# VH-VL binders against Translation machinery-associated protein 16 homolog: the designs that were tried, part 2

Target 1, 180 residues: Translation machinery-associated protein 16 homolog, of Drosophila melanogaster (Fruit fly) (q9vxy4)
Amino acid sequence: MTNLRKELEKCKHPNSRKTKALGKKARRQNNKHKVRLGHAIKSNITGEKLSWFLGQIDEGRTEPLRPQELEDLIELYFTRFDEELEQINLKQSIGKHRANQHAARKDVITMTLEKERNEFRTGGLELMNLCDPLKLKMLRDWDGSALSVQHLKLDLVSYNMLQRLKEQSKKKETSEQMET

## First folded at step 7 (VH-VL)

Design t2 (from s3 with heavy chain Y103E)
Fold by OpenDDE, look of step 8:
Structure t2 (fold): chain C 180 residues (1-180), chain A 118 residues (1-118), chain B 112 residues (1-112)
Amino acid sequence: as target 1 above (180 residues)
Amino acid sequence: EVQLVETGGGVVQPGRSLRLSCAASGFTFSSYGMHWVRQAPGKGLEWYAVISYDGSNKYYADSVKGRFTISRDNSKNTLYLQMNSLRAEDTAVYYCAKDYESEGMDVWGQGTTVTVSS
Amino acid sequence: DVVMTQSPLSLSVTLGQPASISCRSSQSLVYSDGNTYLNWFQQRPGQSPRRLLYKVSNRDSGVPDRFSGSGSGTDFTLKISRVEADDVGVYYCMQGTHWPYTFGQGTKLEIK
């Protein structure tokens, strides 16, 4: 990007064919950079999410999560900023005159949580279905890098999905009890 | 001149209670958070409590949580520390300190000595 | 809790010579607002602590210009360009970014 800008600055005539071509190239590069940056940001966010979930699972656990366990874990995930919010609120409340200094971070956290909760209630949170033993294994085998997140098969985990899985599990247990 | 004057220190037995006071002057007391910091004999400084300017929010270090209560009376320009269930390890000089816009403690009192001994 | 580690714990300096004290935090002290809430305090023998610096490098009123602070993230330094007799005491760094606030162990400055 720095080289094209320098070349554009050297162009004497803004309407020259060369200047227009360089401008077009610069725009294309900028757009590609923006897209790449967007992808990188998304991958980082997803990676952080997955890392959080992985960190909550016992290293020795080989069994998939029960649907209720996954639901509880997701609910816990939505509380992951509670301490930070408390600290921000406390810091903002100490003095009379600086009540708004930390509003930006609080807003970002609040918006993030609202979005995630909404996703979970509707279309699903982009996550791995940890009730699937293959998915749990995939997450455990993951190197924790944002770059490798693209190789993970993510699911949309919703509240309704987990409720369906709970119902299925209860039916299986009842059928097994009737056969014994 | 901004001044803080701590009072209420003394010698007490373990398990007893003591109330410290800090009288503030020279500034609008009701606009600033206040802290308590202590220093054991020959030791460093230890932060252990803060109260917001209006008294609505309080935070404590784990070492004193549940035993100590920070409070204030803005009409009297006074900060308080109620200390219950005192232990030998609570022996220290206790300082009140004025907060400055959450940037830390810009003014300190002279301190008051609390000795917990059998 | 954030652990603040000062070094050295004791410093003997000749009058007129410079002094330097390091303070390291176990976590970044950069707050969400972009500020770093690190303070330096001086405690002279038999006296109450006095704040010297706030937000790493800002001097409080009445603090001589021979005191300066620097650093970022987790590593901070207090410098005294020319040590004077009145500089004898214990110096503390304190982080005010994370609750609870925490102090360094203190550095005792003595004159040779």
Scores: ipSAE 0.499, ipTM 0.785, lowest interface PAE 0.9, mean pLDDT 92
Fold by OpenDDE, look of step 7:
Structure t2 (fold): chain C 180 residues (1-180), chain A 118 residues (1-118), chain B 112 residues (1-112)
Amino acid sequence: as target 1 above (180 residues)
Amino acid sequence: EVQLVETGGGVVQPGRSLRLSCAASGFTFSSYGMHWVRQAPGKGLEWYAVISYDGSNKYYADSVKGRFTISRDNSKNTLYLQMNSLRAEDTAVYYCAKDYESEGMDVWGQGTTVTVSS
Amino acid sequence: DVVMTQSPLSLSVTLGQPASISCRSSQSLVYSDGNTYLNWFQQRPGQSPRRLLYKVSNRDSGVPDRFSGSGSGTDFTLKISRVEADDVGVYYCMQGTHWPYTFGQGTKLEIK
């Protein structure tokens, strides 16, 4: 990046073919860098999320989660900031004049939770379907690094998806009872 | 000058109740949160309660939760601590302290002594 | 709860010599706003605690320049550049980042 900027500074004519070409190249590089940064940020966020879920699963668990268990776990995930929010709220409330000093973090948390809840209710939260034994195994075998998140096959886990899985499970149980 | 004066300390039996008061002067009492901190004989300091400037929010340490109640009367510039079900381990000097914009306790009272003994 | 660990618990210093007290927290004291809410208190014999420093290194009004604070994250230090007779007492660090607030065990400063 440093070389292109230096080359651009050496260009005497802003409208020269060379200057335009270098400018285009610089923009492309900047865009690539922005995209890479975006991916890195996304991978970190996803990695943190997956790490949280992994931390909630017993190390010895080999059986996939039931759809209800996964739903409960996701609901628990939405409460992961409750203590922090409480602490922030308390701190903000202590004095009359500093009501806004801690607003930034609270806002970020609130926005994050709203987004995640909305995703879960609509298109799905980007997660691994832990009702799949293969996905559970993949998560367990994951090294916890953000870099390796890209190797994980993520799913869109939605409320509706989980409801469908519950219904399928009930049907299977009923059919097995009829065959016995 | 900012001043805090604790009162209400004494000797009580286990299971009894005691109410402490802290009179504030020299500042706009209604603008600041207030804390209670205690110090057992020969021991360190222990934070155990805070109340917001308007009394709308309260937080307690687990050690006193459910037994102690922090309150305030801004019209009287007074902080209170209602202590119920007192135990021997509650024996301490009790300090009220003024909060400064959640940065900690910038002013302390002289303390009042509570002794819980059979 | 955040555990605050002070070291040493007792310190004997010759008049005019420097003193240093360490305070370690069990978790980071950096708050979401980027501030670190660490306080240092002095308690002279028979007196109530007095705040010396707030936010790691800021001196309260009337606190002599010989008192200084430093540190970040989980490790903090109170320094007295020149110990005076009036500095005898117990010093406490306190974290105000996490509820409940917690104090260190205290460090007793004595003059040799």
Scores: ipSAE 0.505, ipTM 0.793, lowest interface PAE 0.9, mean pLDDT 92
Fold by ESMFold2, look of step 7:
Structure t2 (fold): chain C 180 residues (1-180), chain A 118 residues (1-118), chain B 112 residues (1-112)
Amino acid sequence: as target 1 above (180 residues)
Amino acid sequence: EVQLVETGGGVVQPGRSLRLSCAASGFTFSSYGMHWVRQAPGKGLEWYAVISYDGSNKYYADSVKGRFTISRDNSKNTLYLQMNSLRAEDTAVYYCAKDYESEGMDVWGQGTTVTVSS
Amino acid sequence: DVVMTQSPLSLSVTLGQPASISCRSSQSLVYSDGNTYLNWFQQRPGQSPRRLLYKVSNRDSGVPDRFSGSGSGTDFTLKISRVEADDVGVYYCMQGTHWPYTFGQGTKLEIK
């Protein structure tokens, strides 16, 4: 970036072709950096999310989760900021001055949870489908690093998907009972 | 100018109740949260309760939750602490303190002594 | 709860000499707004606590400029540049970043 700054400073006339060409090159480098940074940020967030879910599962468990168990775990995940929100809400409420202010951190948390709940209720959260025994094993075999998380084949786990899996289990149980 | 004065301390037997008052002057009482802090004989300071400026939110240390109730009357510029089921370990000097922007406590009262003994 | 640890717990100082009290927190005291809500209080014998410093280094009204505060994150220091007879008492650090507010154990300052 030092070389680009020197070239831009040398071009004093803002409408020259060289000034525009250097500006275009700087924008391309900036875009490439943003894309690379975006991948790293997503991998960190995903890695932390998957680590959280893995931490909720007994180390000795070999069976995949039932659809209701995964649904309950996802709802528990949505409560992960409750203690921090309680801290913020209390701090904001004590004095009149703070009560009239927005808490930036609270807004970020609220937006994050709203987005995640909406994703779960629509196209699905990007997770491992822990109702699948192969996916559970893949998550357990993962080394926990943000760098390796991109090697995990993620699923979109939605509320509707889990309801369908529950109905499939219910129909299978009914069919087995009728055959007996 | 800003002043807090606690009253209501005394000697009581275990299991009894006591009500402390804190009279405030020299500031807009209804704009600030208020705290109760105590200090056992020869010991350090311990925070126990806070109430918001309008009385809508209250928060307690776990050791007193369910036994102590903080309240305020903004028309009388007075903070209260109702202490029920008192124990020997509640023996302390009790201070009221004015909150400062949810950052700490900037003004303290003189303290009132509560002694719980048989 | 955030644990606040003071050292030393007792300090004996000759009149006119400096004094230094350390305070360490079990968690960072930097709040999401960038402020560090670390307070220092003085309690003279037989008196109620008096705030000396707030937000690490800001002196309260009427506090002499020989009192100063420093530190960041989890490590903080109160300094008295020249101890006077009126400085006898117990000094407490307190954090206001996290609920509940928590105090250090106190540091008793004596003149020898």
Scores: ipSAE 0.570, ipTM 0.828, lowest interface PAE 0.8, mean pLDDT 86
Fold by ESMFold2, look of step 8:
Formats: structure tokens, sequence, C-alpha cells
Structure t2 (fold): chain C 180 residues (1-180), chain A 118 residues (1-118), chain B 112 residues (1-112)
């Protein structure tokens, strides 16, 4: 037990000014702990995501990804839970009682993928735009640490952004082919 | 009393087939998944196949996939294992086992011996 | 597949003395529902396997309380507080968290 917990126990009257002040202090300390934990969890999740994308790119490749290649990687990323879902579906199906219940983990996966697909189709997923050669180099130079991920400047990569980049690539090719 | 009794074992030549049966009693057979597990002479236990309570899902060890077929008849309270293209290495005691909600196997049969020999 | 490793593979115990068997898994056995689906089985000479413990530490019906289980994550232990003559046999751990189910190699318990 902390001194704060002991002080709250000594305050018998719930509405006293001292009790209210101690309650606010306890809530603030708990909130700061939750914020620090939340930052550590987000950094770890972001680091795992970036490591996944880096792992899909051949080490010898120096060219930035084409917009279609990045789109294909994002679609592949959405399938990352397929093996786990197969395990859950099998486990849920074997006995009658479990078959009539939803698995909480399956619900979390479904909601996560629905959210990520919606983000991709609207404002964009938090990624590095690997169609940019500087961003690809930054990702390759990253040491893989969740701590250092804070120094990487992420982009919002959306379906519409990738379609615009595809159109820019077509105009460049058409312009070069008109040249004598 | 919950009981499982395997039958259908015997001596058979390589390349031949056998069908094992497992008769269940003392519980609601159609509510539980069922397994086949084997034990070669002097060796440990190896899991080979599972079937869901209603028969809709089946899963096999890679070593028997395509050769063994698990099935059940809930109206007869009976589990089956069809073993095709038998090999000498399939020689073992074969057990059926009741699954408890994908947590493990809580009831086992007495086993039936399959011997694959030239 | 999840590899289950038992230690020791055999032990010889004086009647009335304790016995301890270790089981380690190559992956965590904590399932997403918070349960750990680690089972222990006993196979007496000439008999089929019998489940002793499920979900690490829960005894099946008719299993005496001198059998106990403990552990978490990847490291598990079966203990027999006072070995009796009827305890002779082979003990297996098995994980049910991941498909396919997998067994340890077995631990043969003998009486001195």
Amino acid sequence: as target 1 above (180 residues)
Amino acid sequence: EVQLVETGGGVVQPGRSLRLSCAASGFTFSSYGMHWVRQAPGKGLEWYAVISYDGSNKYYADSVKGRFTISRDNSKNTLYLQMNSLRAEDTAVYYCAKDYESEGMDVWGQGTTVTVSS
Amino acid sequence: DVVMTQSPLSLSVTLGQPASISCRSSQSLVYSDGNTYLNWFQQRPGQSPRRLLYKVSNRDSGVPDRFSGSGSGTDFTLKISRVEADDVGVYYCMQGTHWPYTFGQGTKLEIK
C-alpha cells in the first residue's frame, strides 16, 4: 500500500475538502500511470506493425514501392490474423456449448480489422509511405526498437492516396512515351 | 457411467484398410467432440484426428491426412476411423477419447490393437 | 506444432516419498480467454490413459489430493506428495490450447 491509500482510509467523511483533494490526487496519479502505459503499448504496437511491413520487403531492394505494391502489402497485412482465426474457429466448433458462444478474441480481431479497413478507406492508416524513397530508407535504418519508433514520422496512407499516386505514375509514363 | 469401447482392430497387410469403431455410452454423445490417439508399442501417445460434436468439422495430423477419415453417427453413439493405405508404422494401440469443450480429453476407451505386417 | 518436453523421462521413488515431474512447452499455453489448457494423464501398466488434472491444477473426479499441479505460461509441474504402489506408470502432460493437441514424451515412475 502507498501513503495515498492510507490517507484516503483515514478520511472518514466522503465529502470533506481533504477527502475530495486526496481523491483528485489519486485519480491524477492513476491517470498518469495509464497514460505512460498507453504510450508504451502504442509504441510497441506501432513498432510491431512497422517491423511486419519491413519484413515483407526484400533486403536487396532499394527502389520505393509502387502504389499497387503498397496497396497489396496493406491487403496482405489485413490477413495477418488468418491462422489465429482458423485456430479459434476450430476450437469453438468442437464442443456444442462452446460452439454456441462467441469468442472474445475473435470479436476483437473482427473489430480491429473493420476499424483498419475503414481507416484505410477514409483518412488513412498510420504507416510510413513506402512509395517515398526517403521513407523507405528511414524504415530500413530504424533499429526495430519500440523506444526509437517515436522518432519516426508516420504518414496517413489511404486507399485514395494510393489511387492518386497511380494516376501520377500513368501521367509520367504517358509523357515520357510522347517524347521523340 | 461414461464409457468408450473401441473395436475393429486386427492384423492386416501393408496397403490394406481397416475401420475402427468406438461405441459411446453414459453421456450425450452428440454434444462432444471426439478424438483418435495412438500408441506404438513401447512408445508415447500421439494425437491423430478430431471431429466436432455435429460432425461438421474435422482436423487431422499431417502424417495421416488423406489416408485416415474420422466420422461419427450420432444416432448410433458411434465414432469411426477409416484407415486406408496402412503402413507398418501404423502398428499401435488406437484409443478413442471424448473431448471436453476443446480443453482436453477427459474420457478414454480401452484401446484396440492394429498390427500392420507382411 | 507446440513441443511439450518432460523431465525427467524416468524416476524411481521410495514408497511414501514425494515425486515431481516437470513439463515445458515451446509456446505459452495461456489461451485468449485467460485459461491455461494444460492436462496431466496417468497410464498404469497395461491400462489406457486416465486424466488426472486439467487446466493446470484441477483434479478430475476420484483423483486423490496427493496429486497436485502448478505452473503457468510455459513451465508446469505435477507433484505426488506421497507415492503409493498404485502410482506406478507413465505420466504425460498434454496441451489443449493450440491445435493440434500435443503430448510430452512421458515420465515413467517406478517404485524402489
Scores: ipSAE 0.610, ipTM 0.850, lowest interface PAE 0.7, mean pLDDT 87

Design t3 (from s3 with light chain S32Y)
Fold by OpenDDE, look of step 8:
Structure t3 (fold): chain C 180 residues (1-180), chain A 118 residues (1-118), chain B 112 residues (1-112)
Amino acid sequence: as target 1 above (180 residues)
Amino acid sequence: EVQLVETGGGVVQPGRSLRLSCAASGFTFSSYGMHWVRQAPGKGLEWYAVISYDGSNKYYADSVKGRFTISRDNSKNTLYLQMNSLRAEDTAVYYCAKDYESYGMDVWGQGTTVTVSS
Amino acid sequence: DVVMTQSPLSLSVTLGQPASISCRSSQSLVYYDGNTYLNWFQQRPGQSPRRLLYKVSNRDSGVPDRFSGSGSGTDFTLKISRVEADDVGVYYCMQGTHWPYTFGQGTKLEIK
């Protein structure tokens, strides 16, 4: 980016063919950079999410999560900012005249949580189905790098999906009890 | 001039209660949060409570949580600390302090001494 | 809780010489608004604490220019360019970024 900018600064005429070409190239590079940055940000967010979930699972656990366990874990995930929100709220409430100083962070957190909760209730939260032993293993084998997140096969984990899995598990247990 | 004057200190037995007061002057008391900080003899400073300007929010250090209650009367420009179930380790000079921008304290009282001894 | 670590815990300085006190936090003290809420307090013998500096380097009213603060993130320093007799006391750093607020152990400044 620095070289193109320098070249553009050397251009004497803004409407010259060369200047226009350099401008177009610069815009393309900027757009590519923006796209890359967007992907990087997304990968980082996803990586942080996955790291959080991984951090909640016992290191010695080899068995996949039960659907209820995953649901509980997701609900816990939605509370991950509670302490931060409490601290922000407390700080905002201490003095009479400074109620709005940290509104931006609170808003971001609130929006994030709303989005995630909505995703979970509807189309699904982008996550790995940790009720699948292969997915759990994949997550455990993950190096924690945002760069490697793209190699992970993510699932859309929804409330309804987990309810279906619970029902299936109950049916299986009932059938096994009838055969014994 | 902003002034804070603590009162209510004394010698008490373990398990007893004591109420401290802090009289504020020289500023709009009802606009600022207030803190309590203590200092054990020969020790450092320990923050342990804050109350919002209107008294609606309170926060405590774990060391005093459930035993101490911070409160205020804005009509009297007075901050209070109710101390219950006092322990020997609560022996200290207790300071009230005015909040500054919700991230510190700018003015301190002279302190009042609490001694918990059998 | 954020642990504040001061060094040294005791400092003996000759009159007119500079003094430096370090304060390290266990966590970054940069808040969401970009400010760093580190404070320095002075407590003279038999007196209540007095705030010297707020937000790392800002002096309170009446604080002499010989007091300065610096640092970022987790490492902070209080400097006294020329120590005077009235500077004898204990100095505390305090973080106001995270609840609960926490103080350093204090640094006792004495004159040689």
Scores: ipSAE 0.627, ipTM 0.861, lowest interface PAE 0.7, mean pLDDT 92
Fold by ESMFold2, look of step 8:
Structure t3 (fold): chain C 180 residues (1-180), chain A 118 residues (1-118), chain B 112 residues (1-112)
Amino acid sequence: as target 1 above (180 residues)
Amino acid sequence: EVQLVETGGGVVQPGRSLRLSCAASGFTFSSYGMHWVRQAPGKGLEWYAVISYDGSNKYYADSVKGRFTISRDNSKNTLYLQMNSLRAEDTAVYYCAKDYESYGMDVWGQGTTVTVSS
Amino acid sequence: DVVMTQSPLSLSVTLGQPASISCRSSQSLVYYDGNTYLNWFQQRPGQSPRRLLYKVSNRDSGVPDRFSGSGSGTDFTLKISRVEADDVGVYYCMQGTHWPYTFGQGTKLEIK
């Protein structure tokens, strides 16, 4: 029960808490400004993504992520639907005559992940570059609301960018060792 | 008349194995998933395992993973639970149940009692 | 796992009077298809569980209309409009929205 409770609390605690706060704030703002519905939807999606990344970083951490750490976190992000997909796949498989309502959600997840992986491998995902200490601080200072996410300046983080940053880290380490 | 009848319960020493059977009748067994649920003496109901209609997917509660195996023989309309490395905490009445719409258990068997004691 | 909490855990009701049992879940039971997979079971003394209600308020075949269910999201109620002698037993709520399926602790109904 400890491992299951820990995994559920991890998924619920960092992501669901921040997601619920973002959703509630966005709904109140949309009700006040009827023309703002489309605006709030876009900000909510971005806010959920950033909340997920923020939730994976220890609250006391002040140093920027290494390029490999950010790459690992992005690969972890691509697995964020694994438990949900397992739930859907299991329900779909249990009885012979299962309704296809689950197929729609599964299709949305699949297309979302395929798009995100392609973006990461090409021009980059819209994220904050958490290898930059100022960007990490900006994400830390964010209140988690969908409304305020509009003021965060996003970066394009790509696989190739991270590989170049890894090579820069190797050169820095080698130079420091030679100076000694 | 939909019926489920469990057999195979008994008294067994810790560390031993036991195989439960659930005979199904009155419905197309091969079209429905099946579950095992248990009830410790004087306690509530606890779900433990499910198997898909064709046997291709199985899912277990963490408390029994690696020790219990759910299986089915659609030609015999029979569901099975193989219980290995039994512990005193496994003492319970074991029910088989028919799945409905992949979220509920609409028909239950009468239960079979497993007692694990020295 | 989704925790299901029943209240009360025991109740004593005069024949012909109403009874009400509440059930609360630690997570929403609304599934992606818009359905809420909350079930109610009755277990009479010495018997196997019997499903009474599914999807919150739908009675199974052969369940008397004096049994009704209500609720949404995380809060649910089973009502018996007029308790009869055959209603003695333990009542369980169960959620089927999330794996694993989980039950409430049970509510023992006695007739005083």
Scores: ipSAE 0.520, ipTM 0.800, lowest interface PAE 1.0, mean pLDDT 84

## First folded at step 8 (VH-VL; from t3 with light chain Y32W)

Design v3
Fold by ESMFold2, look of step 8:
Structure v3 (fold): chain C 180 residues (1-180), chain A 118 residues (1-118), chain B 112 residues (1-112)
Amino acid sequence: as target 1 above (180 residues)
Amino acid sequence: EVQLVETGGGVVQPGRSLRLSCAASGFTFSSYGMHWVRQAPGKGLEWYAVISYDGSNKYYADSVKGRFTISRDNSKNTLYLQMNSLRAEDTAVYYCAKDYESYGMDVWGQGTTVTVSS
Amino acid sequence: DVVMTQSPLSLSVTLGQPASISCRSSQSLVYWDGNTYLNWFQQRPGQSPRRLLYKVSNRDSGVPDRFSGSGSGTDFTLKISRVEADDVGVYYCMQGTHWPYTFGQGTKLEIK
């Protein structure tokens, strides 16, 4: 674990070819560790998100969600920080010293939600399209592990996609009424 | 030497009201939030209310919400608890406590006893 | 509400011997700022509570160094390295990370 670092510590001539070569080797190893850490962090975030959506669906339900139901779940998802925000706001308000400080966590939450709302309104959030019966089945069959989440094929679910699916549902209902 | 002194306890019948006071000295009262905590006879400590340093924000335990009102007068360095519709289960020693940077309660008063009995 | 569970609820200790009290929370007490707002209080018979420790291990002014705190996340411990006669009383943990603040049930310390 520390072999490369020990080699660098022994080099005291910063401009030598050996020192520069070891520097490049250390940078490449650090980049590999950053990539693996980045995948683990993203897999955890995705896993938590998918677990949240799975938890909102009754275990006995077998039919896919209607587009409005998925839209409602996404809007509910955007409120997931409300309790934490209430906690932060109360704690920040109690004493004068803390009331005069910025709560960095509130900024992170605000930025996260603004980004997610913008993604939903444009190219879409990375989710599983639970209006698709195959995707619902895949989510139910998922073991909840962050390691296995990378094998799930995510969709981009947008506001416009859901409105289009609502229009398709209206056309089907109208056709059925005309057939009677 | 920070001091908190509660007064206003006593024996009252169910359904009556009491107003507790907590006189503060030895610190800048208007810079700190304040709490009320109670302890039923032979029981543990239970938190019931907090008020922000300027009085603009208040929060209550569900069991007393709507019946108790916390308030403060920063010009008199005094914290208050108005207790309405008292019940036998409200019988306890009531402590006021100073909040310390939202960590918890660092200084406590001596307590005042409220007994609600028929 | 965060449930704080103390163990044991009663403790009999010989003078000069150590004592250890556990406190567990139903959820993590690590706040977003990196602090863990776990407090310990002592209540001697007939007296008001007195804070011993804040943020897990920080002793309040005037608290002897034979009192120490440790733990993280959800599992915390108060230790008294050598129990003295004046240590008789009830010890409470309290979390200040989440609203409302909540206390453990208390641990009664007796000298045997």
Scores: ipSAE 0.590, ipTM 0.843, lowest interface PAE 0.9, mean pLDDT 87
Fold by OpenDDE, look of step 8:
Structure v3 (fold): chain C 180 residues (1-180), chain A 118 residues (1-118), chain B 112 residues (1-112)
Amino acid sequence: as target 1 above (180 residues)
Amino acid sequence: EVQLVETGGGVVQPGRSLRLSCAASGFTFSSYGMHWVRQAPGKGLEWYAVISYDGSNKYYADSVKGRFTISRDNSKNTLYLQMNSLRAEDTAVYYCAKDYESYGMDVWGQGTTVTVSS
Amino acid sequence: DVVMTQSPLSLSVTLGQPASISCRSSQSLVYWDGNTYLNWFQQRPGQSPRRLLYKVSNRDSGVPDRFSGSGSGTDFTLKISRVEADDVGVYYCMQGTHWPYTFGQGTKLEIK
């Protein structure tokens, strides 16, 4: 990026074919950079999310999560900012003149949580289905790098999906009891 | 000049109550949160209570929660600490302090001594 | 609660010599806004605490320039370039990033 800027600065005529070409190239590079940055940010966010979930799972656990366990874990995930929100609220409440100092952060947190909750209720939260033993193993084998997140096969985990899995589990248990 | 003057300290028996006051001057008292910090004899500083500028919010350290009550009268520029069920471990110099930007304290009073002894 | 650990707990310094006090936090004191809310207080014998520094390195009004603060994250230092007789007392670090606010144990500065 620095070289193209320098080259553009050396261009005497803004409307020259060369200047236009360099400008176009610079825009393309900037766009590519923005796209890459966007992907990197997304990967980081996803990586942080996955790391959070991994951190909640016992290191010695080899069995997949029950659907209820995963639901509980997701609900716990939605509370991950509660302490921060409490801190923000506390700090905002102390002084008269700083009531809005942390409004932006609070808004970001609130928006994030709303989005995630909505995703979970509708199309699904982008996550690994930890009720699948293969997915649990994949997450455990993950090196925690945002770069490797792209190699993880993510699922859309929704409330309805988990309810279906619960129902299936109950049916299986009932059938096994009838056969014994 | 910002000044804070604590009063109300004394010697009390365990289980008794005491009320401390802190008179503020030199600043718009009603615009700032206020803190209580204590220091046991020969020990360090311990934060234990804060009240918002309007008195609507109060927070306490776990060590004093349920026993101590922080309050204020903005018309009198005065901060209060009601201490109930006093214990020997509550023996300390009690300081009031002015909040600074909700992330600390900038001005302290001279302190008032509370001694809880049988 | 965030634990603040000061070192040393006692320091004996010759007049005119420099002094250094360390403060370590159990958690990062960097807040989401990018600020680090670490404070240093001085308490002279028989007096109330006085704030010297806020946000790691900012001096309060009337604080001599011989006092300086540095550090980031979890490690912080108070430096006195040339210790004077009036510098005798106990120094405390305090974090205001996390609730509840917590103080270091204090460092007693004495003159040899």
Scores: ipSAE 0.649, ipTM 0.869, lowest interface PAE 0.7, mean pLDDT 92

